# Ledger of designs, part 27: VHH binders against q6dbn1

Target 1, 243 residues: q6dbn1
Amino acid sequence: MRCISCREEYLPRNAGTCKECYVEAGETEEELKREIDDLKAKVAFLRLSSSLDHGTSSTSRSFTDVVLIASEDNAGSPPIPAHKSVLVSRSPVFKAMLENEMEESLSGTIKISDVSYDALRTFVYYLYTAEACLDEQMACDLLVMSEKYQVKHLKSYCERFLVTKLSPDNSLMTYAFAHQHNAKHVLDAALSQIVENMDKLTKREEYMELVEKDPRLIVEIYEAYLSKQVNTAAGGTSTSKTS
Short names: E, the ipSAE of ESMFold2; O, the ipSAE of OpenDDE; V2, 0.75 times the mean of E and O plus 0.25 times the DockQ between their complexes.

## First folded at step 16 (VHH; framework vhh_ozoralizumab_d1)

Design L1 (at its last look DockQ between E and O 0.75; V2 from the best seeds 0.00; counts 0 for: unsure alone 63.9 < 65)
Fold by ESMFold2, look of step 16:
Structure L1 (fold): chain B 243 residues (1-243), chain A 124 residues (1-124)
Amino acid sequence: as target 1 above (243 residues)
Amino acid sequence: EVQLVESGGGLVQPGGSLRLSCAASRFTFSKYAMYWVRQAPGKGLEWVSEISQDGSYTKYPDSVKGRFTISRDNAKNTLYLQMNSLRPEDTAVYYCAAGSYRPFSPTKQYFDYRGQGTLVTVSS
């Protein structure tokens, strides 16, 4: 009989597809399942809370009711208009700030220090779209903001980007950054790079500065390095005991 | 909203002392090297003191060395600056700041958090 997908002949008792086409369909199914799960996460992230829609017929195009201001730039940056309902739905921190009758809820202004206008604009865009155009600097800026405002979806997005940019040369400082911000995915990836390249990295000034200023990080790295060498020795040997 | 709140500023005579405090909240204080920076009228920011995460390393510029002492209490999430032998040139707004590690610009010091500042005025 013929495979319905590739039309190759195959033996009786098969379900109308050959082994190769069946495996290929299974791989495509797994890819589609991952895409569906990603879209579900985006939809959940973009969902609005109904608790803030009291006085206006709320549509996706309703007028804004709050502004965010980046206070670190020199001459006043443009205010970024937003919807309180979006901010509250995406961030427990904005929820506490805006629903507990704090000054920001009354004034309609949220001032954010230590952020550039470009980073704040990109952050707000993400709250509306679940998308951001990242480079290495922006990913770090947004990861810090995502931790500050507890936007887990953005934190995961930034983590995945940073892992793709990881190299031996940036691994020490990436580890320190990830440790500082509880970025577990990045932390584990950076540690793996460090222990694989330990002999080169221990010669850097950055390493010696960490030994002096933040030895907790160095102890963690050393423990992982020693554990890897013990596991490697238990799984086999690369050297012999001669002379 | 704010994660660092400075206090203890005020008016003091030359030769006097002040103790500044900085209360940290909503982040893991012990994971941050902490800094005091100041801005005098008509001048830019200048570094005043640094303390490592566990408090074992401190650093000061020559202009304040021996007069200022930085310390921290990680159990209370609080940073301190003891300022002795104050001079009129120490007049400034003093800011508490939390130092950030950054992998792609390691020579530039970034701060993830900075307080709103406390005014110290030293005058006769």
Scores: ipSAE 0.633, ipTM 0.836, lowest interface PAE 0.9, mean pLDDT 82
Fold by OpenDDE, look of step 16:
Structure L1 (fold): chain B 243 residues (1-243), chain A 124 residues (1-124)
Amino acid sequence: as target 1 above (243 residues)
Amino acid sequence: EVQLVESGGGLVQPGGSLRLSCAASRFTFSKYAMYWVRQAPGKGLEWVSEISQDGSYTKYPDSVKGRFTISRDNAKNTLYLQMNSLRPEDTAVYYCAAGSYRPFSPTKQYFDYRGQGTLVTVSS
């Protein structure tokens, strides 16, 4: 029989498509499903929580403009305008900040410490669009911000990006970073990379630094490594008995 | 919101001593290396002390080495800086800061959090 898609001859046991086309179709389907899920997540993120339903009088102040100021060592970064309503809808932390009669709410100015203007601008832009142009540094900056302000969608976005940038060379520091910021996806990926390259990584300067400064991480790494070794050893003994 | 609140600053004579404290709240204090940094009038931020997450590692610049001692109590979420033999050049606002790992910028120090600071004035 000829495959409907590629017109190649396939064994009659396959329902109309060759094995290769079937696999490709499956991969495409999975990719589309991921895209759909991603779009759904974006739409959900961008939906302004109609907090209109809870009758409390405090909703009227939600439409006032606010400015965010990056406070790095250099005094004078331009303020980034935003809508309180957007900030409140995207971040529980901003909600808490702006719903209380704190100085930030009254002044209409939020000072964000230890963030660059570019990072803050990108962060605010993301809150409006669910889009960001990321490099490795920006991804880290935004991940930190996402954790600080509890923007889950952004955190996931940054984690996905960082996983694609994971290499044996950056795996140790990536693991440490992920551990610090509770980036589970990145943490797991980094740990896997570390365990697979343990012999090489133990010779690196970063490894020695962690041994000295954060030995807990090293212990965790070795626990994972040992677990993998034990499992591999257990699997190898089962295949030898059937010959 | 994460808070770092410094205290213990004040006016002291040359040769005197102060103990700074930093109370941390609303974040996992034990996951961070902690730092003291200072900013003198008209100058940039200067690192003055580092302590690892468990307190087993400490580091000081030469400018304060032997005079300053950093310590931490993770159970109390508190960072300390004992400053002895204070000098006029130590006059600055002192900040508590939580350090961050950066996988792609290993040479640059990043702080995720920094307090509002406490003023230390060393003057006769």
Scores: ipSAE 0.747, ipTM 0.902, lowest interface PAE 0.6, mean pLDDT 88
ESMFold2 (binder alone), look of step 16: mean pLDDT 78; pTM 0.794

Design L2 (at its last look DockQ between E and O 0.71; V2 from the best seeds 0.00; counts 0 for: SAP .677 > .668)
Fold by ESMFold2, look of step 16:
Structure L2 (fold): chain B 243 residues (1-243), chain A 125 residues (1-125)
Amino acid sequence: as target 1 above (243 residues)
Amino acid sequence: EVQLVESGGGLVQPGGSLRLSCAASGFYFSKYAMYWVRQAPGKGLEWVSEISQDGSYTKYPDSVKGRFTISRDNAKNTLYLQMNSLRPEDTAVYYCAAGSYRPFPSGTKQYFDYRGQGTLVTVSS
């Protein structure tokens, strides 16, 4: 009998689809469920009407009521106009900042001097669209901003990108970066790379630098390595220990 | 809500001393190597001092070595810079900065995740 999906011969046990096509359909369904969950999260992130501080209008022509300004070092980078309602809806940090009645709330100007203009512009665009054009540097910049402004949706977005760029060559510094920012998904992925390449990585310059400057991080790596080896030998769940 | 707030700047005579403080909040201070950087009038940023996460490693450029001492108190989330034997060339705005690990180097010297607004130090007679 021939499978109606892939047209390969099969034994008559799945009535018209072979086992391989049946398994592939199940895998496709799981992929679609993940895509639906991602879209639901994006819709929830973009929701505007539940904003607490909606309705302030210190007008430009587009009804923006706040500007963000990157680094004074950039010789007066262009201001980035925005809406307080959008910022408050997507960031608890902007919500608290704009409710304190300090200079930012009163003046309608938020100065952010620890980011480039391009990173700030991309960050603001993400707050409006849940999309960003990432490269390796931008993903790190936006992950830092997402932690600073507590934009969880963006943090997840950056983490997924960084995992796709992970390699043994960058695994130590990626682990250190992820540890610094509590980026759990990147942290776990980097740890797996480190564990599989431990003998090569302990000879790298980055390793020697960490031993000298941040030895606590090295200790945590070794503890996680030992914990995963013990749990793997026991045939159970892997458990990492950190101090 | 991430904040780095510098204090302790002011006007001082050549040969004098100042102690700068930087109060940190809104992030895990002990996970960051901390830096002092400065910007003299009409100049770019210059690093001044570095201290590791637990305080066990410090480093200074030749221009300030022996005169400046960086320290930190992780229990108080505070970074310090003791500046002695001050010279007119030390006149600058001094910034507290939190160093970042970065997995994709771009040839740039040091990445900082956070930086304060600065405190002005003027050394003049």
Scores: ipSAE 0.590, ipTM 0.825, lowest interface PAE 1.2, mean pLDDT 82
Fold by OpenDDE, look of step 16:
Structure L2 (fold): chain B 243 residues (1-243), chain A 125 residues (1-125)
Amino acid sequence: as target 1 above (243 residues)
Amino acid sequence: EVQLVESGGGLVQPGGSLRLSCAASGFYFSKYAMYWVRQAPGKGLEWVSEISQDGSYTKYPDSVKGRFTISRDNAKNTLYLQMNSLRPEDTAVYYCAAGSYRPFPSGTKQYFDYRGQGTLVTVSS
């Protein structure tokens, strides 16, 4: 029989498509499913509580009622205007800050410490659009902010990005970062990479730094490594008996 | 809400001692390396002490080494700085800060995720 898609001959056991086309179709389906889920999540994130029109993706300065100020060592970052309603809807932390008669609510000014203007701007922009242009540094900054202000959608976004940037060279520090900020997906990915490259990584300066500063992380890494080794050893013994 | 609240600052004579405290809340205190940093009038931020998550590792710059001691109590979510043999040049606002690992460090920049409002230490005769 000929595959409907690629017209190659396939064994009659496969209903209408060759094995390769079937696998490709399955992969495409899974990819589409992920995309749909991501879009749904984005839409859900962008849903303002009932009264605010979904459409103003634009950081329109119109009717802003709060400003955020990045307080780095550089005195004089321009304030970033925002709407309390948007902040409250996107972040439980901002909700708590602004619903109580705290100084921030009364003054209309929120000071954000230890964040760059660019990071803060990007963060605020994300709260409106669910989009951000990320490099590795921005992703880390926004992940930290997302954890601090409990913006789950942003955190996931940053984690996904960071996983794509994972390499053996940055795996140790990525693991430490992920552990610190409870970034589970990044943590798991980094740990996997570390375990696969353990022989190389133990010679790195970063490894020695962690041994000295945070030996608990090293113990966790070794536990994972040992677990993998044991499992591999157990699987290898079962295949040799059937020959 | 994340909070770092410094206390223990004040006026002291040269050669005197102070103990600073920092009460932390709203984050996983034991997951962070903690730091004391200071800013003297007209100067930039200066790192003065580092302590690891479990307190097993400490580091000091030469400017305060042997005089300052950093410690932490994770059960109380509190950071301490014992300052002995204080000098006029130690006059500054002292801040408690939580440090972050970064996968992609840019140069020598130290990253703090959280920092308190600071406490003023004045060393004067």
Scores: ipSAE 0.650, ipTM 0.861, lowest interface PAE 0.5, mean pLDDT 87
ESMFold2 (binder alone), look of step 16: mean pLDDT 81; pTM 0.812

Design L3 (at its last look DockQ between E and O 0.81; V2 from the best seeds 0.73)
Fold by ESMFold2, look of step 16:
Structure L3 (fold): chain B 243 residues (1-243), chain A 124 residues (1-124)
Amino acid sequence: as target 1 above (243 residues)
Amino acid sequence: EVQLVESGGGLVQPGGSLRLSCAASGYTFSKYAMYWVRQAPGKGLEWVSEISQDGSYTKYPDSVKGRFTISRDNAKNTLYLQMNSLRPEDTAVYYCAAGSYRPFSPTKQYFDYRGQGTLVTVSS
């Protein structure tokens, strides 16, 4: 759309772009670049399997040679059939596990404890498609699985989702979760929320439980809070971070 | 890879004692509260003990309080359960587990890692 508030310095060419239209186009361009980067990462992830196989099959669920079983409790869950070649190509952990199992295995079964059937099924689906439908609980489940099985693409995807769901109300436990799983992007975002909302957060039950059970996290939070106060001591100016 | 390996189970007479160990590897042991849980034949999982990351907080249900003692050695990445005055109802597979923080499910305890289990049988 043609903007009426164009600067005169744009009039040596046909006027049709103003600062706001230019900024809007730049923001749209940045969003598209992000989408392209995400798609490139997804394609690269999927290509690892194709490169290893050098073959194609329209019946990708045919000729499965391993099953995964969610063992959240003793109640049986349906087995999830899979291909060892896909698991190995996506995860260094499955590679190490299945190369030993390929040599001596008579089993063809991988039992995974403390994961729901839905989370395991979604995780396996991701290994095949680079797609997962996330909600807050699933993102946490899949982040843990991605760390355990070293599926970095999935971990990054879960991190981005969790940052979009971050709020002051969940920041403390999100920080603790991210710290536990080395989720740097989520950790930094959560810490920023905590530091800016300390007066509310120090009254929450979660805070009091952390003081009692995991005080190291509280020390790190207060160190960040103190650093923020030092950085603002000169009347609103900022200073570089100390080593 | 992450591994939790329990050991020390076996057959013991009522009133006897047993010490379970759990060797942890492949993750930062000191970042996790650790748990013992058990499963008796035909029953669901039962929480048996909890120990905080630095070992300063422990908790037990009434069924084992005073008889069981949880401890950990973060330098050796090892969790322990000393079980005294054992009863036939303590017969179960015992698992060690690493507790997880979760921002969206505050009432359910999630375990990121759980071991294979070790069988404890208490009978005459």
Scores: ipSAE 0.598, ipTM 0.830, lowest interface PAE 1.1, mean pLDDT 81
Fold by OpenDDE, look of step 16:
Structure L3 (fold): chain B 243 residues (1-243), chain A 124 residues (1-124)
Amino acid sequence: as target 1 above (243 residues)
Amino acid sequence: EVQLVESGGGLVQPGGSLRLSCAASGYTFSKYAMYWVRQAPGKGLEWVSEISQDGSYTKYPDSVKGRFTISRDNAKNTLYLQMNSLRPEDTAVYYCAAGSYRPFSPTKQYFDYRGQGTLVTVSS
C-alpha cells in the first residue's frame, strides 16, 4: 500500500499512512494543540474581566490612569503609565491595592521596589499584550514579579522559558530559585536534571553553598535521587526472570 | 501583599545599642535568606548581615563583625538585628531584605523584597 502523505510503500498493517508519516502527523497535531491552548490562554488573559458578572453592586468605579515607578535606586527612571482597569483585571494584588483607599489609589502612583525599569516596563507591556522578549535574567525578574503580583499567566510563561534554558550547570541554582518562587514546572525539571547528573553536581561550588546555607534543599534532592535509584533497581530485577 | 516593615531605629549615643526588627508578610518567610542592608547619607547600599533560611548560617562584613548579630524567628516571620557598640559611621537607614537565588547571575546578590527602612542615628 502507498502512504497517503508521502506515497511511499508501507506494510498493510498501518492504517493508510506509513509509520513515519503517522508519527509526524501526531507530532504536528500535538504541536497544534499546544498552540491552540496557548492562544486560548492568551485570549483569556487579555480579556478584561467585565466586573459585570459578579452580582455585587459595587459601582464600577471608572479607573483612572496610574503610573508605576521603579525602585528608588532608579530615581532617574521615568514613570510607566498604565490603566488601573488593566492592572486590576490582570492582578489580584493590584486589584486589592487599587480598590482600597490606599495612597496608591489616591495618588495614582504605584512604587515598585527592587525592580529595574526595564523589568517593570516589560512587565507592564506583558499585562497589555501577553508578550515579552525574554532573556534568562528577564525571565527570572518577571517570574518574581508574577509571583508577587499573582499574575499566573506570566508566571507560566516565564517557567516555560526557563525550562528551555535549563542545563546541568545551572540546574542547582535553578532548582533553588524555583523552590523559592513556587515555580513547580521549573522545579520538577531542574530536579530531574540534578538527579541525572548527581555525580557531577555534588562537586560544584553551588552544591557546597546550598549544603551550607540551605541544607533542606539538599535533603530534597537526595530524596528524589534515592527514589529514582530504588525504582531503577526494582525494574531491573523483573526483566531477568523472563529469560 | 508582600510587606517588610522595619522598626527599632532611633537616636543613640556612641557605644550604645539598638535592636532592629523586621516583620515580614505576604510571602513564605522561611524560604528566603534574609539580609540587613544600610544606606548612609550620600553613600550606596551596604550589606550589613546575612542569615540563612533556618538561621544556621550567618555572615557579617568586617565593618560590623563582633558588634552586630542577626537572628530570625520563622514562626513569627520576624528578622532581628542586634547592634552593639554603635559608632557614628553606623548612621544610616537600615533595610531588611529577602534574598533571591539567581541561576544565571551567581555572583550578584538579588533581593526580591525590601522594606522601607528604619533610620539609625549615632550621635553624641
Scores: ipSAE 0.823, ipTM 0.934, lowest interface PAE 0.5, mean pLDDT 89
ESMFold2 (binder alone), look of step 16: mean pLDDT 80; pTM 0.805

Design L4 (at its last look DockQ between E and O 0.76; V2 from the best seeds 0.70)
Fold by OpenDDE, look of step 16:
Structure L4 (fold): chain B 243 residues (1-243), chain A 124 residues (1-124)
Amino acid sequence: as target 1 above (243 residues)
Amino acid sequence: EVQLVESGGGLVQPGGSLRLSCAASGFTFSKYAMYWVRQAPGKGLEWVSEISQDGSYTKYPDSVKGRFTISRDNAKNTLYLQMNSLRPEDTAVYYCAAGSYRPFSPTKQYWDYRGQGTLVTVSS
């Protein structure tokens, strides 16, 4: 029989497509599914939570415009304009900040400490568009911000990016970073890389630094390493008995 | 909301002592190396003390070594700085800061969180 897709001859046991085309189709399907899920998540993120559904008559105070200011050591970063309504809808932290009669709500100015202007601008842009141009540093900055302001969608976005940038060389510090910021996806990926490259990584300066400053992380790494070794040893003994 | 609130600053005579405290909230305090940094008038931020997550490691610059002692109580989410033998040059706003690991910039110190600071004035 000829494959419907590639027209190559395939064994009749394969339901109309060759094995290769079937696998490719499956991969494409999975990719499309991921894309659809991502789009759905983006749309959901961008939907302004209509305060309407929770019945409590809280007078939908029309949120006025607000400015965010990056407060780095350098006095003079330009303010970044934003809508309180957008901030409130995207971040529970901003909601809490702006719904209360705090100074930030009254003044229309929110000072964001320990963030660069570029990071803040990118953050605010993301809140409007669910898009960001990321490099490794920006991804880290935004991940920290996402944690601080509880923007889950952004956190996931940053984690996904950081996983693609993971290498054995940066795995230890990435693990430490992920651990610190509860970035589970990144943490798991980094840990896997560490365990696979343990012989090399234990000789690195970063490893010694962690031993000295954060030995708990090292213990966790070794636990994972040992677990993998035990499992591998157990699997190897089962295959030798069937010969 | 993440907060770092410094306290214990004030006016002290040369040779005197102060104890600063920093109350942390809104984040997992025990996951962070903590720092004290200071800014003197007209100067940049200066690192003055470091403590690891579990308190087993501490580091000081030469400028304060032997005079300052950093400590932490993770159960209370509190950072401390004992300052002894204070000098006029120690006059600054002192900030509590939570350090961040940065996998792609290992040489640069990053702070995820920093307090509003407490003023320490050493003057005769």
Scores: ipSAE 0.806, ipTM 0.926, lowest interface PAE 0.5, mean pLDDT 89
Fold by ESMFold2, look of step 16:
Structure L4 (fold): chain B 243 residues (1-243), chain A 124 residues (1-124)
Amino acid sequence: as target 1 above (243 residues)
Amino acid sequence: EVQLVESGGGLVQPGGSLRLSCAASGFTFSKYAMYWVRQAPGKGLEWVSEISQDGSYTKYPDSVKGRFTISRDNAKNTLYLQMNSLRPEDTAVYYCAAGSYRPFSPTKQYWDYRGQGTLVTVSS
């Protein structure tokens, strides 16, 4: 008998589905579960937090009531128009800034001097759409902004991207970056890469820079390395069998 | 909320001294290398000084070396800049900034947080 899905020979079972197609369907189910969870989080993120329904002023959402201004090394960047309701809905920091009679609430201008125009534009686009086109540098820029403005959904998005780009070559600086910004998922992934490639990494220029400028990180890495060395040795002699 | 608040600016005569302070809150100050940067009227941002996380490493450009001293107090979450022998060309808004590690451009310095600045005017 041949499987109708993959046409491979098998013994009759599963109404024409072979073992390999059955296993693949289970793996597809796991992917769909992850996609459903991601879509639920995206929907929750895009929801506008509003009080009562204000039916007396049903107008177009095209008008804006605040501008964000980026600067970096004398960058004369154009203002980015936005809606306070969107900013407040996505960020507890903007909520506090705009609801508590701060200077920004009264002036209608939010100056963000520690970000490039391109990064700020991409950040604002994400607040509206839950989408961003990332490269390695943009992911770092947006992760920093997501921590500063407490946009948890974006931080998770950037973390997943950075983990996919992790390699031994970038693991030391990725670890240091994640440590600074409390990016636990990235931190753990980077540490595993470092521990398993320690011989090669201790010869790199960035390793020597960390030893000189921030030796606390190096101590932390070595403590994890020694813990793995002890665990590996103990595991090899203490492994239990169930048969 | 992340805040960096500079203070200690003002008007001084050439040859005078000022001490700037920067109070940090909302992040773990001791995890960051700290910087002073300045912006003169009509000019771009200029790096002025750097101090490592534990204060053991400092660096200055030639334009201020020997005249400016950066320091930090991690127990008080405060960064300092002692400026001596001030010159008219030191007139600028001075900002404190927190440095970031970056995995994909390791030779380029990034500042994650920057304050609103304090004005220093050096004139006769």
Scores: ipSAE 0.570, ipTM 0.811, lowest interface PAE 1.1, mean pLDDT 82
ESMFold2 (binder alone), look of step 16: mean pLDDT 81; pTM 0.814

Design L5 (at its last look DockQ between E and O 0.82; V2 from the best seeds 0.00; counts 0 for: unsure alone 64.98 < 65)
Fold by OpenDDE, look of step 16:
Parts: structure tokens; C-alpha cells; sequence
Structure L5 (fold): chain B 243 residues (1-243), chain A 125 residues (1-125)
């Protein structure tokens, strides 16, 4: 029989498509599904939470404009304008900050410490658009901010990016970073990378640094490594008996 | 909101001692290496002490080594800096900071995720 897609001959058992076309179609389907899910998540993130769904009668105080200021050592960063309504909608932390009669709410100024102007600007832009141009550093900065301000969508976005940047060379520090900021996806990916390259990584300076500064992480790594070794050993014994 | 609140600063004579405290709240204190940094008038931030998450590792610059001791109590979410043999050059605002590992370090830049408002230490005769 001929494949309906590629017109190549295929075995009758493949239900109208060759094995290759079937696999490709499956991959495409999965990709589309991911894209759809991502779009749905983006739309959901961008929806301003209508004050209506949470039953607490809090008077729909019309949030006024606010400015965010990056407070790094450089006293001269320009303020970044934003809408309180957007901030409150995107971040439970900002909601808590701005709904209470705190100084930030009254002054219309939020000071963000230990963040660069560029990172803050990118962060605010993301809150409006669910988009960001990321490099490795920006991704880390925004991940930290996302954790701090509990912006889950941004955190996931950053994690996905960082996973694509994983290599044996950065895996140890990535693992440590992920551990600190509760970045589970990054943590798991980094750990996998570490375990696969354990022989090389134990010779690195970063490894020795972690041994000294955070030996708990090293223990976790070894536990994972040992677990993998045991499982591999167990699987190898089962295949030898069937020959 | 994460808070780091420094205390214990004040006026002291040369050769005197102070103990700084930093109370941490609203974040997982034990997950972070903690630091003391200081800023003297007209100068930039200077690192003065580092302590690992469990307190097993400490590091000091030569400028304060043997005089300053960093410690932490994770059960109390508190960081300490014992300062002995104080000198006029130690006059600065002292900040407590929580440090983060970075997968892609840029040079020798130290990254802090959180930093307090600081406490003023003045060493003067």
C-alpha cells in the first residue's frame, strides 16, 4: 500500500500511512498541543482578574498609576510607570502591597531592591505582554523576580528557557540556583545532566565550591547518581536471561 | 514582602566592639548564603563577610579577617556580625544580604537577591 502523505510503500498494518509519516504526524500533533496550551496559559495570564470572583466585598478601589524604581548602586535609574491594577492582577505580592495602606500604596512608588533597570523594565513589560527577550542572565534575574513576586507564569517561562541552556558546564550551578529558587523543572533537568556527567563534573571548580559551601546539594546529587546506577544494574540483569 | 532588618549599629571608639544582628522574614532563610556588606561615605559597596546556608563555611576579606565574625541562627532566622578591634575605616552603613548562586556568572559580580536597609556604624574617637 502507498502512504497517503508521502506515497511511499508501507506495510498494510500501518493504517494508511507509513511509519515515518505517522511518527511525524504525531510529533506535529504534540507540538501543536503544546503551542495551544502555551497560548491558553498566556491568555489566562493576561486576563485582568475581575474583582468579582473573589466574594470578599473589597470596594473596587480604582487603582491609580504607580512607578517602580530599581534601586541598584546607581541612584539614577528612571522610574518605570505601571498600573496598580495590572500589578495586582499579575502578582499576589503586589496585590498585598497595594491593597494595604502601606507607604507604597500611598506614595505610588514601589522600590525594587537589587535589580537592574533593564531587568525591572523587562519584568514590567512581561506583566503587560507575557513576552520577554531573554538571555541567560535575564532569565535568571526574572526567575528570581518571579519567585519574589509570585508570578508563576513568568517563572515557568524562565524555567523553560533555562532548561534549553543547560550544559554539563553550567549544570552544577544551575542546579544550585534552581534549588534556591524552587525551580523544579530546571532542578530536575540540571540534576539529570549532572548525573550523566558525574565523572567530569567532580573535577570542576564549581563542584569543589559546592562541597565547601553547600555539601547538602552534593549529597542530593550522589543520591540521585546512586539511584540511577542501581536501576541500570538491575535492568542489565534482566536482558541477559532471555538470551 | 521579604524583609531583612539590621540592628546593633552605633557609635564606638577605636578598638571597641559591636555586634550587628539581621532579622530575616518572609523567605526561606536557610536556603541562602548570607552576607554582610558595607558602604562607607562616598565609597561603593564592600563585601565584609560570607556564611554558607548551614554556617559551616565562612569567608572574610583581608580587611576584616581576624576582627569580624559572621554567624547565623537558622532557627531564629537571624544573621550576626561580631565586630572587634574596630577602626575608623570601618565606619559605614552595614547591610545584611542574601546571596544567590548564578548559573552564568558575570565576572566577579556577587548577586544578592535581598538586602536590608542597613545600620550605621561609626568608629570615632
Amino acid sequence: as target 1 above (243 residues)
Amino acid sequence: EVQLVESGGGLVQPGGSLRLSCAASRFTFSKYAMYWVRQAPGKGLEWVSEISQDGSYTKYPDSVKGRFTISRDNAKNTLYLQMNSLRPEDTAVYYCAAGSYRPFPSGTKQYFDYRGQGTLVTVSS
Scores: ipSAE 0.726, ipTM 0.891, lowest interface PAE 0.5, mean pLDDT 88
Fold by ESMFold2, look of step 16:
Structure L5 (fold): chain B 243 residues (1-243), chain A 125 residues (1-125)
Amino acid sequence: as target 1 above (243 residues)
Amino acid sequence: EVQLVESGGGLVQPGGSLRLSCAASRFTFSKYAMYWVRQAPGKGLEWVSEISQDGSYTKYPDSVKGRFTISRDNAKNTLYLQMNSLRPEDTAVYYCAAGSYRPFPSGTKQYFDYRGQGTLVTVSS
């Protein structure tokens, strides 16, 4: 039998991988776990406190110097205290806003439009911790915020999550979302899923909506598909993979 | 500042006309379907118009159809709402909003990436 990992021959009583690759994978896994624990300890040492970590709204205790306010139709949502130094370190947009002494810098208040309180607090928590609890809705909300505030680390995190949620049924709207927000990793993955299921494209409800409302996206998909068909015809191979 | 700025609101008499403008900045205006929504005092948001990215598709609820006309100029990054035959019921703060595609919509919720501060339209004798 051949090992699926290193492709070297091994005795029949070992299933799927050779003994050496199996043992080496286990040793590598334990080494990586120790490295992860060490890195977590270093992060804990370097961690800055925030209003979310402290659990109190006292500015004198946390030395916060700015508040963020969600400006959605949920008037009266709590302000989220933060540190200008953290915001400017994580976002070129906050850096430009706060270092150029705009109204937000002088007032100590930043109003964030069209986000829920939960999305805003999760966004701020991520700026301090690089952690966020994602579901499909939150991943989209945070991706939009990460593009708006140019937080590349968060955008990549949201993109990876969205790619894991791709299916043939959601690939067209995921493509449209990624195109709208310049999410190249998600865009490429969604396009591949669309091309793999191209025969179902015209049967989807969202296809008709896009043809009517934003037909340039549909044209781009067909151009990509036709380019792959031309390459397949010139190459003389029977493959369904394009992108 | 804000990415959407409405203007053109004011006091008009019933039967009058008003033209609202919305200037967009700091995002790619042409990638967004645009909306006008309004909020009367003490009430929730009401959708009043939609226009597609290239302007070829428009939609209105029955309450304003035939009286309101939405348009956009992508070269100027500007959205417009022409309001004719105004009624006292049209009194509200009018907001310009940019619609987001979402792969996992929650029910019928319309998602906006941007919304302006609003402009007040008062229709009164």
Scores: ipSAE 0.618, ipTM 0.842, lowest interface PAE 1.1, mean pLDDT 83
ESMFold2 (binder alone), look of step 16: mean pLDDT 78; pTM 0.792

